# Ledger of designs, part 17: VH-VL binders against Cell division protein ZapD (zapD)

Target 1, 262 residues: Cell division protein ZapD (zapD), of Nitrosomonas europaea (q82wr3)
Amino acid sequence: MLYSSNAILLTVICYELPLSERIRMLLRLEDLFDKIDFFSARDTSFEHHAVLVALFEILDVTSRSDLKSDLLQELDKQRTMLEGLRSNPEVSEKALDHILQDIRAAFRGLLDIPGRIGGHLRDDEWLMSVKQRMSIPGAACEFDLPAYHYWLNLAPEIRREDLKDWITPFTPIRSGINIVLNMLRNSGKNCCYTAVQGLFQQAGSEHQAHLLRLHISSEFPCVPEISANKYALNIRFVPWRSDHKTEVYEEDIPFELTFCSL
Below, E stands for the ipSAE of ESMFold2; O stands for the ipSAE of OpenDDE; V2 stands for 0.75 times the mean of E and O plus 0.25 times the DockQ between their complexes.

## First folded at step 10 (VH-VL; framework fv_spartalizumab)

Design D2 (from A2 with heavy chain S106R; at its last look DockQ between E and O 0.01; V2 from the best seeds 0.00; counts 0 for: pae E 15.4 > 2, placed apart)
Fold by ESMFold2, look of step 10:
Structure D2 (fold): chain C 262 residues (1-262), chain A 122 residues (1-122), chain B 113 residues (1-113)
Amino acid sequence: as target 1 above (262 residues)
Amino acid sequence: EVQLVQSGAEVKKPGESLRISCKGSGYSFTSYAMHWVRQATGQGLEWMGNIYPGDSDTNFDEKFKNRVTITADKSTSTAYMELSSLRSEDTAVYYCARVDSFLWGRYGMDVWGQGTTVTVSS
Amino acid sequence: EIVLTQSPATLSLSPGERATLSCKSSQSVLYSSNNKNYLTWYQQKPGQAPRLLIYWASTRESGVPSRFSGSGSGTDFTFTISSLEAEDAATYYCQQYYSTPLTFGQGTKVEIK
């Protein structure tokens, strides 16, 4: 053998830092809906219990914001900007019409939501009793919630029919979130950098980004600590598991950075 | 053409183990649960258990749980049922049958294998 | 476990007559949230695998003649052959898919005189 072969699995890890509370909420909802999709397709009562936990978290997150109004406003803003590009010969009219159709469908779906987001769950007295008891550690045991225990013992396919009915009314919100986050993620230029001895600084008081995206190879056992102010962006790469808060991973680290704005 | 093709008839002695294959074709194997049902001569149908080939999760009737193993090989679209510690009352025709396991496709056991006749005698 | 009791055990009828079969469940198989009864009917002729006829208590499977029908809800179900034909001689089973373990009725044998 001229050299030894090692089985190395390398991945590129993307870290996303929301720079506004609105974007933070959208990312949290995206994550919750992704988990719901994964676990609802499974068969065990444990996994279906996790779906309900995630659904109740969505209710809590959406109760503290005017999400429907925010999404409608953002979608209309994006529609107006994209319509302004219609006469631009460098823009494909077919691609533009496709995006505008998607925005129009999401906008109309959001308008069609009766009342408050998640009202279909809040109006379900049984589900709300389950939600109330889940806030108490260990209170979802069979002796505390016999009707819920019964439901968990139904055939998985029957449970999934209920889950579909509970999840599907969120589809317009999910569509709006996905459009906004996709536009945000595709809004910026991806640039390559190297952190010298685990440190990187870039001056830029004019950056009005809503999201930072950072890509780094998993071969570097470190994580980025990102701070931004009006004068500079600072990134410090720290060992992924450290006994000390101020410890820096002192190697030269190539990474990619994107500033995203709506 | 959707088909379930089972392995051939078997003659066994008490205490031996039985292994029956069920090969599915003409459909997406992981989109359906596979169930095992047996029928002793002149008797009714008896559900034994199932498998969800996508996840390999299984369920069994309590009367069989210590003797039955159900597995699936996604690469060959084949489910297997193994019954151990055979007795004469295990003499039966054994069927595999599929069930749509997705949220809006629940239609019962819509396709059955041809059956595998198993005789357990000394 | 849900026990399904079929009656009668045997029906002997002439061609053209109406056959009525009963299936009674020890527990409701109606899921009220979607208003569906998880009760199926199968036909089995000697030497053959069962054939699905009716699912959700009353919905006919594709290719099943219209003379076969099902009705009922909750715990009491009926299967009917409106005008019996010679080829309908078989044993008919009800089966629940509401909860595991899945269970079948004992069967009703339909004979043609």
Scores: ipSAE 0.000, ipTM 0.460, lowest interface PAE 15.4, mean pLDDT 85
Fold by OpenDDE, look of step 10:
Structure D2 (fold): chain C 262 residues (1-262), chain A 122 residues (1-122), chain B 113 residues (1-113)
Amino acid sequence: as target 1 above (262 residues)
Amino acid sequence: EVQLVQSGAEVKKPGESLRISCKGSGYSFTSYAMHWVRQATGQGLEWMGNIYPGDSDTNFDEKFKNRVTITADKSTSTAYMELSSLRSEDTAVYYCARVDSFLWGRYGMDVWGQGTTVTVSS
Amino acid sequence: EIVLTQSPATLSLSPGERATLSCKSSQSVLYSSNNKNYLTWYQQKPGQAPRLLIYWASTRESGVPSRFSGSGSGTDFTFTISSLEAEDAATYYCQQYYSTPLTFGQGTKVEIK
C-alpha cells in the first residue's frame, strides 16, 4: 500500500483585522471588487448573477459613506508624504513617480465622478427593480423577474458587455482603494512571535495601527481570534471546528504579525 | 488579443535618421508605458528609453539622449522611436514593449512587438 | 547605472536536470517603501522577442510553467528551472526596473543536451 504521502501543501494564511470602520469598509469593497473580477471573467449566467449581487452590495456600502471624499483626502495625504521622499537616496525616483502618477490618476478619476457614487446604476430603473427583488431571499426567479431571466439567457458576451458598462464607472474608486490599501499593507514591519499555549498578549503604544496582518502556517489547525484596543493586543488561537468556544489550541504557535498604519 | 505591431525592416546609411512605429491593440494604450529595447546580432538587450503615453513623459538612457526621440499618438495607439545620426553600431533589432504603469501591478515587459530589423551600412 | 552580472555565461544540461542561474546587481534593487525587488527574468529564443517569466524577483507571470521560479533579494538573485525540458533551450536575461536607465544582464545561454 503505497501511502501516497499527500504532501499537505503547507500554505501561509493571512488574517487581516481592520482597526477602524474606514479600513473595514475599504477591505469589504476590495473583496467585492475581487469577486466581480472573478465572476465577470466567467461565462455562465450564475456567475454573472453573482457579479450583479456584488455590484449591488457595492452600491449599498457606498451609499452609507463619504467614500469619495475620504479617498480624496487620503490620496492627497499620501501624495504629500510621497513628495517628501523625492530627496531620499533610498527611494527609487522612478518607483516614486509611478506611485504619484497612479495617485494623480485615481484622484482625477474620483473628481470626475458626477454626483453620488453609483448614480448611473441608480438611474437605471430596470437594474433597480432587479436589485429590489434580489434583496429578498430567492425572489429573483424567472417568474419574479421575466426580463432579468431574458437577460440571463443572452450570450455571455452580451452580458459581459453590459456588466462592463455598469462596472467601469467604479474604476476610480477601485483604483483609490487599491492604492490606499497597498500603502497600508506595506507600511508596517513584519515581526515573528510565538503564542505560548495558544495565547499571545502585547501591551503598548503600537496600537495606533489601522490594520493588523497576521500570518500563520496552515499546518496548525487553529484560527486566530484577535482583540485589539488602544491599550492591548490579545490573540487567542482556537482549534479548528472546536465545539467548545472556550477551548484554546494548547500548543506553541509561531506566527508573524504586522502593524500597519497610513 | 493584446498585441504590439511594429513597422517593417529598415536599411539606412550612416548619418541618416530612423523612425520606427509600434501600434498597440487590445488594451488601454494610455495605461501602459511603452519601452524601446534594441539588440545587436548575437548581443544582449539594451534599453533605450520609454514613454508614458498618458502624459507624454519620456525617459532615456544617456547614451541615446541626444539622438533618440520617443513619441506617442493616443488617437492611433501608436508609439514612435526616432534615432538620428545613425552609425554602423546602430545595426540591431529594435523592440517595443509595454509595461504596466500601475506600481502594484505587473512591472515587467509583458508584451513585446515582433521586432524591427535595422541595418546601417555604408 | 545599475550593472547586472549573470553567471554562468553558458549552461549545458540534460533534460530533467535542474538549472540554476545567477544574477547579481551592483546596487540593491529592493525598494524600501514596498519591500519589493524590482527585478525581472526573461526568456529569449532565437529569432523571437523576449518573454517575461518572472517579475518582482519571484512572482511568476501568468501562463508560465511552474518549473520556472525566481528567488533572492537586494543584490543577489537566482532563477531556477526545476526540471529542464527541450523547449527551455534559450537565453535568459535578468533586468532591473529600480532606476533609470533600465539595464539587463548579459544573459545566460541554456543549452539542452
Scores: ipSAE 0.012, ipTM 0.490, lowest interface PAE 9.2, mean pLDDT 89
ESMFold2 (binder alone), look of step 10: mean pLDDT 92; pTM 0.941

Design D3 (from A2 with heavy chain S31D W104Y; at its last look DockQ between E and O 0.02; V2 from the best seeds 0.00; counts 0 for: pae O 8.5 > 2, placed apart)
Fold by ESMFold2, look of step 10:
Structure D3 (fold): chain C 262 residues (1-262), chain A 122 residues (1-122), chain B 113 residues (1-113)
Amino acid sequence: as target 1 above (262 residues)
Amino acid sequence: EVQLVQSGAEVKKPGESLRISCKGSGYSFTDYAMHWVRQATGQGLEWMGNIYPGDSDTNFDEKFKNRVTITADKSTSTAYMELSSLRSEDTAVYYCARVDSFLYGSYGMDVWGQGTTVTVSS
Amino acid sequence: EIVLTQSPATLSLSPGERATLSCKSSQSVLYSSNNKNYLTWYQQKPGQAPRLLIYWASTRESGVPSRFSGSGSGTDFTFTISSLEAEDAATYYCQQYYSTPLTFGQGTKVEIK
């Protein structure tokens, strides 16, 4: 009759597996920017510290590739493909024009980036001193970084003004990443499957996928272990807390799978 | 889970108008185009037109453009097809069918309504 | 308007035999920008709505048995049932979604003798 303390909430969990290093980098950056958005909107110094940790990780992730050039190339490829679909009656003209406008804006924004990605942070000697100390366990305490401690004790609104200045120059990169990942996630058909006794195998795909997306209900206390090669896709569902390396969650498990490629 | 449910059979006289509803459930109504296809008894399939409920964009076969109106109500997840100035040759089963066509590809008409039988006779 | 011509009009075959259906398009339905043929195959049994079997000329819809397949590109397309089952008796339609108006072939009726 009354609400119970043992009410059950079920959700659908999405697991994404990048199948190329390029897509892996974009997913890592998306996650970091999502965290930056969340924590920068908060009020505590702990949360604003987490924003700086994420910003510094973006510098590290981008250090080994020319992300700007890669995004420009991909955006132009996608623009060309979308223009070729303009006459297709299954494509909404309004939706097409909207995404093409977004691509053009992101492309111009990327072209206008001066120098390297994150140069505004790398040129800030104070920020780089904080970054250096954060790489040493325990070295970012108040007695090691009194100026940083001072900054953390400012009002949240004051810290947010600084954070905005540090985050905003990444906007063209963020826009490019969001467009590419959105197109990738929408490039495949979502299909329903059942893993028999926790195991699923599918013979080789017609095309090389760049991303796999897997949806499963939280009612199943397991996680997917996914391996894919040109001959087969193998999915092994294991208990989310396993005592043994070879343990399989031996139950028939419904899940949804999407093969995404650009 | 995904279903398209159409309004019931109708008997009409020449010159009257027809209005068929198609209610979608179990999916995001605005992410799919809705198509209308008819089939005269013992004959093949004839595409009439479509709507993209997310932006209300429509396309029609020129054969029907002056007689057909296609609309959608996002709040009830229902598409409507109205055919005016009916003739005996409009006697057919009318289907709605959805297409995942929001930008990145068409997978054909993957879910169909049950069909609405319409008889036009005098 | 793209005209799709199916042949033969009817097939009468025994269970276990291979059924081969042709669909020829009056113009190419291949979009070079993504290299996809915008052609589908449907199965329709009497008194029922059509059922999607194949999209992009050769890709099977989920839940469709592996005995059904499609092939071809541009203007010439083939639909095959590798080992005919009794429940496969139906009319099969090809349909293009390359350009408006969307058009269907006139159908091939497959009968089991």
Scores: ipSAE 0.204, ipTM 0.672, lowest interface PAE 5.5, mean pLDDT 87
Fold by OpenDDE, look of step 10:
Structure D3 (fold): chain C 262 residues (1-262), chain A 122 residues (1-122), chain B 113 residues (1-113)
Amino acid sequence: as target 1 above (262 residues)
Amino acid sequence: EVQLVQSGAEVKKPGESLRISCKGSGYSFTDYAMHWVRQATGQGLEWMGNIYPGDSDTNFDEKFKNRVTITADKSTSTAYMELSSLRSEDTAVYYCARVDSFLYGSYGMDVWGQGTTVTVSS
Amino acid sequence: EIVLTQSPATLSLSPGERATLSCKSSQSVLYSSNNKNYLTWYQQKPGQAPRLLIYWASTRESGVPSRFSGSGSGTDFTFTISSLEAEDAATYYCQQYYSTPLTFGQGTKVEIK
């Protein structure tokens, strides 16, 4: 068995567990915006279609919540906290100013959004017709949406301009989300732990976190199952592609854990 | 250094109009709302109105709404307050003061002009 | 409009003493969304513009000495000077930012004996 010493590039995998619906929503939106960025930069009709899918999902996610108000509130809170750090010798004044400026910009941008988030898309009858068809599996074919088929056959540059017009109004939302999530992710202290025989349990008040971040080396063919409540954190590492749901990775596993809070 | 510099003292007659300027320096003019507050001799402070220079949005006390105009010139970082139909009761020191525009008045008026003395007499 | 009433009208104290000023609002200035009290305290010395000391009822402005503090919530607020200095002789105003029109209290004059 020629162990091909192909140095399996060991990577660290980060698992994030939101501990509130609000943070869950923000993470979902972040993911969608990341997809939009990725696909919008490309040229194929399939990729641009993926952008629209993501945009429509954003509309659906944001329709169920008062995201605007939530972001405004959180940005204000963060600003207040940051303002309190003025003249702190441990804090870069320049960095602080930049963050505050970003918060201000995002806040103003959010205020400038007329009506509901995504209103500009909702007001576009053509886009909404496309969205409606896309909600049906496989129902966005050429014969279903001839006009959309035409659009997909336009030059990538033209499509990209349209996509830009549709995406741009979400900039304040994205900025707000980025700011909040960055603050959240940077709020906690990273600590090293060991799961004994694939199990880890911690009790305590630290579970008032909003986000749990777990880092584990890819050298361990296991996946963390995390259960967190007010009273306890339970992590169970299960073997990758295990046929038995009850199986635990029966090795000691080093991992990093961060409790994040806003 | 952040500072607000107001125009000089004014002597007016009843019925005339007053225009006071307030020039900001040392900060981003559009990031702060400019408020106008007056104070009669020996009296308290009275808020008149404000402007957000970035979008020229204005707010006024109803008491002054029909007589006061507040404007801002972003190019010169200068705010203006005009008060028409002057009365003897308008005799006061008028101040401009900035407030962070992040939230409306949430952080208070942290920088004030030196004040403009206005005398309205027949 | 929200009316702010300050008391006492005048406070005469000796250096080193504690000064306690009251500000009562006719309506709550607590914003439920962020749980902040939109109340500010200013110091004004004769012939000078007001100086911001406290915002959000209890947050001290940058550069303001630690002897100055604010407390309270809703409709009842207190401004405190823990140990008076001669330079603290001034009129102190509370102000609300909760709603327009912005309004000030009538002021409390602090005199140092």
Scores: ipSAE 0.014, ipTM 0.521, lowest interface PAE 8.5, mean pLDDT 89
ESMFold2 (binder alone), look of step 10: mean pLDDT 94; pTM 0.955

Design D4 (from A2 with heavy chain S31D N59R, light chain T100Y; at its last look DockQ between E and O 0.01; V2 from the best seeds 0.00; counts 0 for: pae E 9.5 > 2, placed apart)
Fold by OpenDDE, look of step 10:
Structure D4 (fold): chain C 262 residues (1-262), chain A 122 residues (1-122), chain B 113 residues (1-113)
Amino acid sequence: as target 1 above (262 residues)
Amino acid sequence: EVQLVQSGAEVKKPGESLRISCKGSGYSFTDYAMHWVRQATGQGLEWMGNIYPGDSDTRFDEKFKNRVTITADKSTSTAYMELSSLRSEDTAVYYCARVDSFLWGSYGMDVWGQGTTVTVSS
Amino acid sequence: EIVLTQSPATLSLSPGERATLSCKSSQSVLYSSNNKNYLTWYQQKPGQAPRLLIYWASTRESGVPSRFSGSGSGTDFTFTISSLEAEDAATYYCQQYYSYPLTFGQGTKVEIK
C-alpha cells in the first residue's frame, strides 16, 4: 500500500544502525544532547524538567564508560588521517584546517575535564537527590521534592542559567561526539538499492562498517528491520503497524544505503 | 637543532609587569604547544599555562589566570609570557617548554628553554 | 587539580645501588580505553632545566639510558634507577598531563654518596 494517492507530504526517513557498542553510545548521547538543546531553549517547567531527565541519562550512560578516552583516541586517529590529506589536490586546505582546528579544540577541551565526566553534577548533593527520586516512577512530585518544586517555579531565565551551568561542562564531550559522528556519517558512499518484495540481502566485506545509514521515502508505509553481521546484511521491510510479525511488505522498495566507517 | 632560547634575566619591583620571550628554532613552531613553568629557588616546578600557537588557544592555572598572559608570534616563532602585579613570591626561574600539541605519546615537555631568572624585590 | 605526592623527599645512595622513587596521584591518570597513564618523569640537575625521561608512565624518551625506568598505573607510580651513576645526582619530578592544570610532584632529590 502506497500513500501516493493521498495528499500526504512525503519525506525521506533516515534509519541509522550502529554496528558497535561504541557507536551506539555516541548516537544515544547525541540524541540526549539534542533533546537538551531543544528543551533548554523553551520556557516551561516541564521542558526544563525534560532537560534534567536527559542530563541524568547522560550521567548514567557515561558513568561506566571510558568515553573521554575513546573520544580522545578517535579524534587523534581522525587527525592523523586528515593530516595525510594535506597534499591531496582534491581536498580544500582551508576546509581541512578548519576540521583539524575543531578536532584540536575538542581534544584540548576533553583534557580540561578534571575528573569524571559529569563530576560537577555528582558533586551537587541537591541534584543527586533529585536524580535519585526521578529514578522512581512518579516520585518527583511536589511533596517528594519540595526544593525541586521551588526551582521549577522560578523564572525561566533563572532556571536556564542553572541549566547552562550544568550543561556547559559537557561541551567538550559533545564537540567530540559531533566531530566523530560527522566523520563517520560522511565516510561512506551512498548507494541506491531495491528491496525485492520487501527483502534485501547483501554479502561482502562492506559489513565491516561501523554505521549503516538507510534512507527510505515515507510514501512506503513500511519499516526496515536491519540485521547486520560480519558475513551478511539483511534488510526486511515490514508493513507499518502490521498485525503479523512475520509479514513482509511485499512490494519492491527503493532505498539508499550507506556503509560508514571510521 | 631544536632549541628554545629565552630572554635575559629580569629585576622587577612589586606591582610591575614582566614579559619573557621564548624563541623556538629547528622545528615547526605551530605543531607544538608552548608551556610556561616556573621554579622558585630551592622549590619545585610549577606549571603556569600554555599556548597553542597554531590557533592561539591558551590554558592557565587558575592561580595565575588573572595575572598571566601568554601569546605567540608565529612569524617569529616566539612565545611570550607576561605576568602582571608582580610580587616577591614571583621571584623564580621561568622556563618555556614545548609539548607536542596533539600526538599521542608526545605530551611530555621534551625541550626546555635555558630559563629566565626573575627577581622581584622592593 | 590533581595532586602528585612524591616520596621520599631525599634519597642518598652509593654508586651502583638501585634507586626507587614513588609518585602518588590524588586521582587516577589512567585512561582505561587505551590503558595509558598520563604521567611523566623529569630529571633536573642543579642549575639546569628539567629533562624529560619517561612519558606514559613507562616509556623512555629518546636518548634516555636504559637504567632509567618507570612503572605503575592509576594512582601509584614508581621511577627506578637500576644502577646509580654519579651523574644521576639530581631532583626527579613526576608530572601529570591527564587534565588541566598540569601539575608536578614536589620532587625527590637523589644524592650520590
Scores: ipSAE 0.019, ipTM 0.539, lowest interface PAE 6.2, mean pLDDT 89
Fold by ESMFold2, look of step 10:
Structure D4 (fold): chain C 262 residues (1-262), chain A 122 residues (1-122), chain B 113 residues (1-113)
Amino acid sequence: as target 1 above (262 residues)
Amino acid sequence: EVQLVQSGAEVKKPGESLRISCKGSGYSFTDYAMHWVRQATGQGLEWMGNIYPGDSDTRFDEKFKNRVTITADKSTSTAYMELSSLRSEDTAVYYCARVDSFLWGSYGMDVWGQGTTVTVSS
Amino acid sequence: EIVLTQSPATLSLSPGERATLSCKSSQSVLYSSNNKNYLTWYQQKPGQAPRLLIYWASTRESGVPSRFSGSGSGTDFTFTISSLEAEDAATYYCQQYYSYPLTFGQGTKVEIK
């Protein structure tokens, strides 16, 4: 069944499923940096508090890996692969030279970072005291952190200068992440499919992917549940607010799917 | 729906020139290369050349160099192939076909025009 | 230029049988930097334009039935129809996009008895 209501604005929704832990980390960092950009441009102390929460989450995520080394290795691997494709007649020389220049700039920027990522925040004793208190629910109240309360009551322009100082040192890392994810997202062919009665299965190869991207119109009030293994990709579309784990959105659903790999 | 629509069949005399159009719709015209391939009666497929409309770069098989001109009009999403000094052996069906030309190469000629039958006879 | 040689020229089989087509390249079409073979397979029915079936030697194009498959690497490639159907009667071409000029094999005509 399809229903039309007044003033419905339809969009295409993209669902991304990382198939490796490294890509999962990059996607999480991308999301956190996007939120930082959005909220830091706002004016309320609530929104600027949210920027600090996101920055501290970045510190936690990066503490589990040497992201700088991982990005340098990946960027060099991609540069080498791209240089090997120069003689391929179907590769655009203009696009190739552009991405190679971007890789070179990001690589240099990453090398210029002293020490480990986020050191500028970890070395800020005041900021780390705020971080430690935030680990306790509700513990960032004025009587717990009067200096932080003072900071939150400054004009938003003044707070934003501090936020800029805390965010800007991440720029080389953001550039590296953006290059890798952009290459990944553009590495596969977007193909059109139809899920029959809310179910779709694909057997065979193309299981060596690092990311799956699925596009579906918002007119279908369902979400994809994706399961991939060595023998098959299975997608079941479920109602977006389902009370039943076995419920399937039993309509024929057009969607687009891309297998992305580096 | 992605489509390539070619101009209609032509009958030509030796020494004349041929100009075939290929209009692309349903996709971003400048993101794909356009290739020209011909097939004489009872024969296989023969690549003639291509154009990258985004960059205007062209390439031709050496056997057609000096006789073939390939152009594209980005404003109308239309590619053109001209073949001069026609001979009877140029009698063939002429196809346009698009190729995804992004960084990682192509997935082959994934969309073809319907073909333009050209007969060169006295 | 890279020459692609297909065999057999004609293959006449009954429905349900397995069709196996060969394409041999005069030089390797493998780019070792990304480990991809730049070889495609097309199907052409009489009076129609070719249809892309397989790219990168073994990857099926969207909407192509699973009975069609490709394999091989470097210079030796195989195209297989696992269980032949009447609609599969056509001429099949391999094509390389490793280097210019782009070249096609001569074709293999598959007929249904």
Scores: ipSAE 0.006, ipTM 0.534, lowest interface PAE 9.5, mean pLDDT 85
ESMFold2 (binder alone), look of step 10: mean pLDDT 94; pTM 0.957

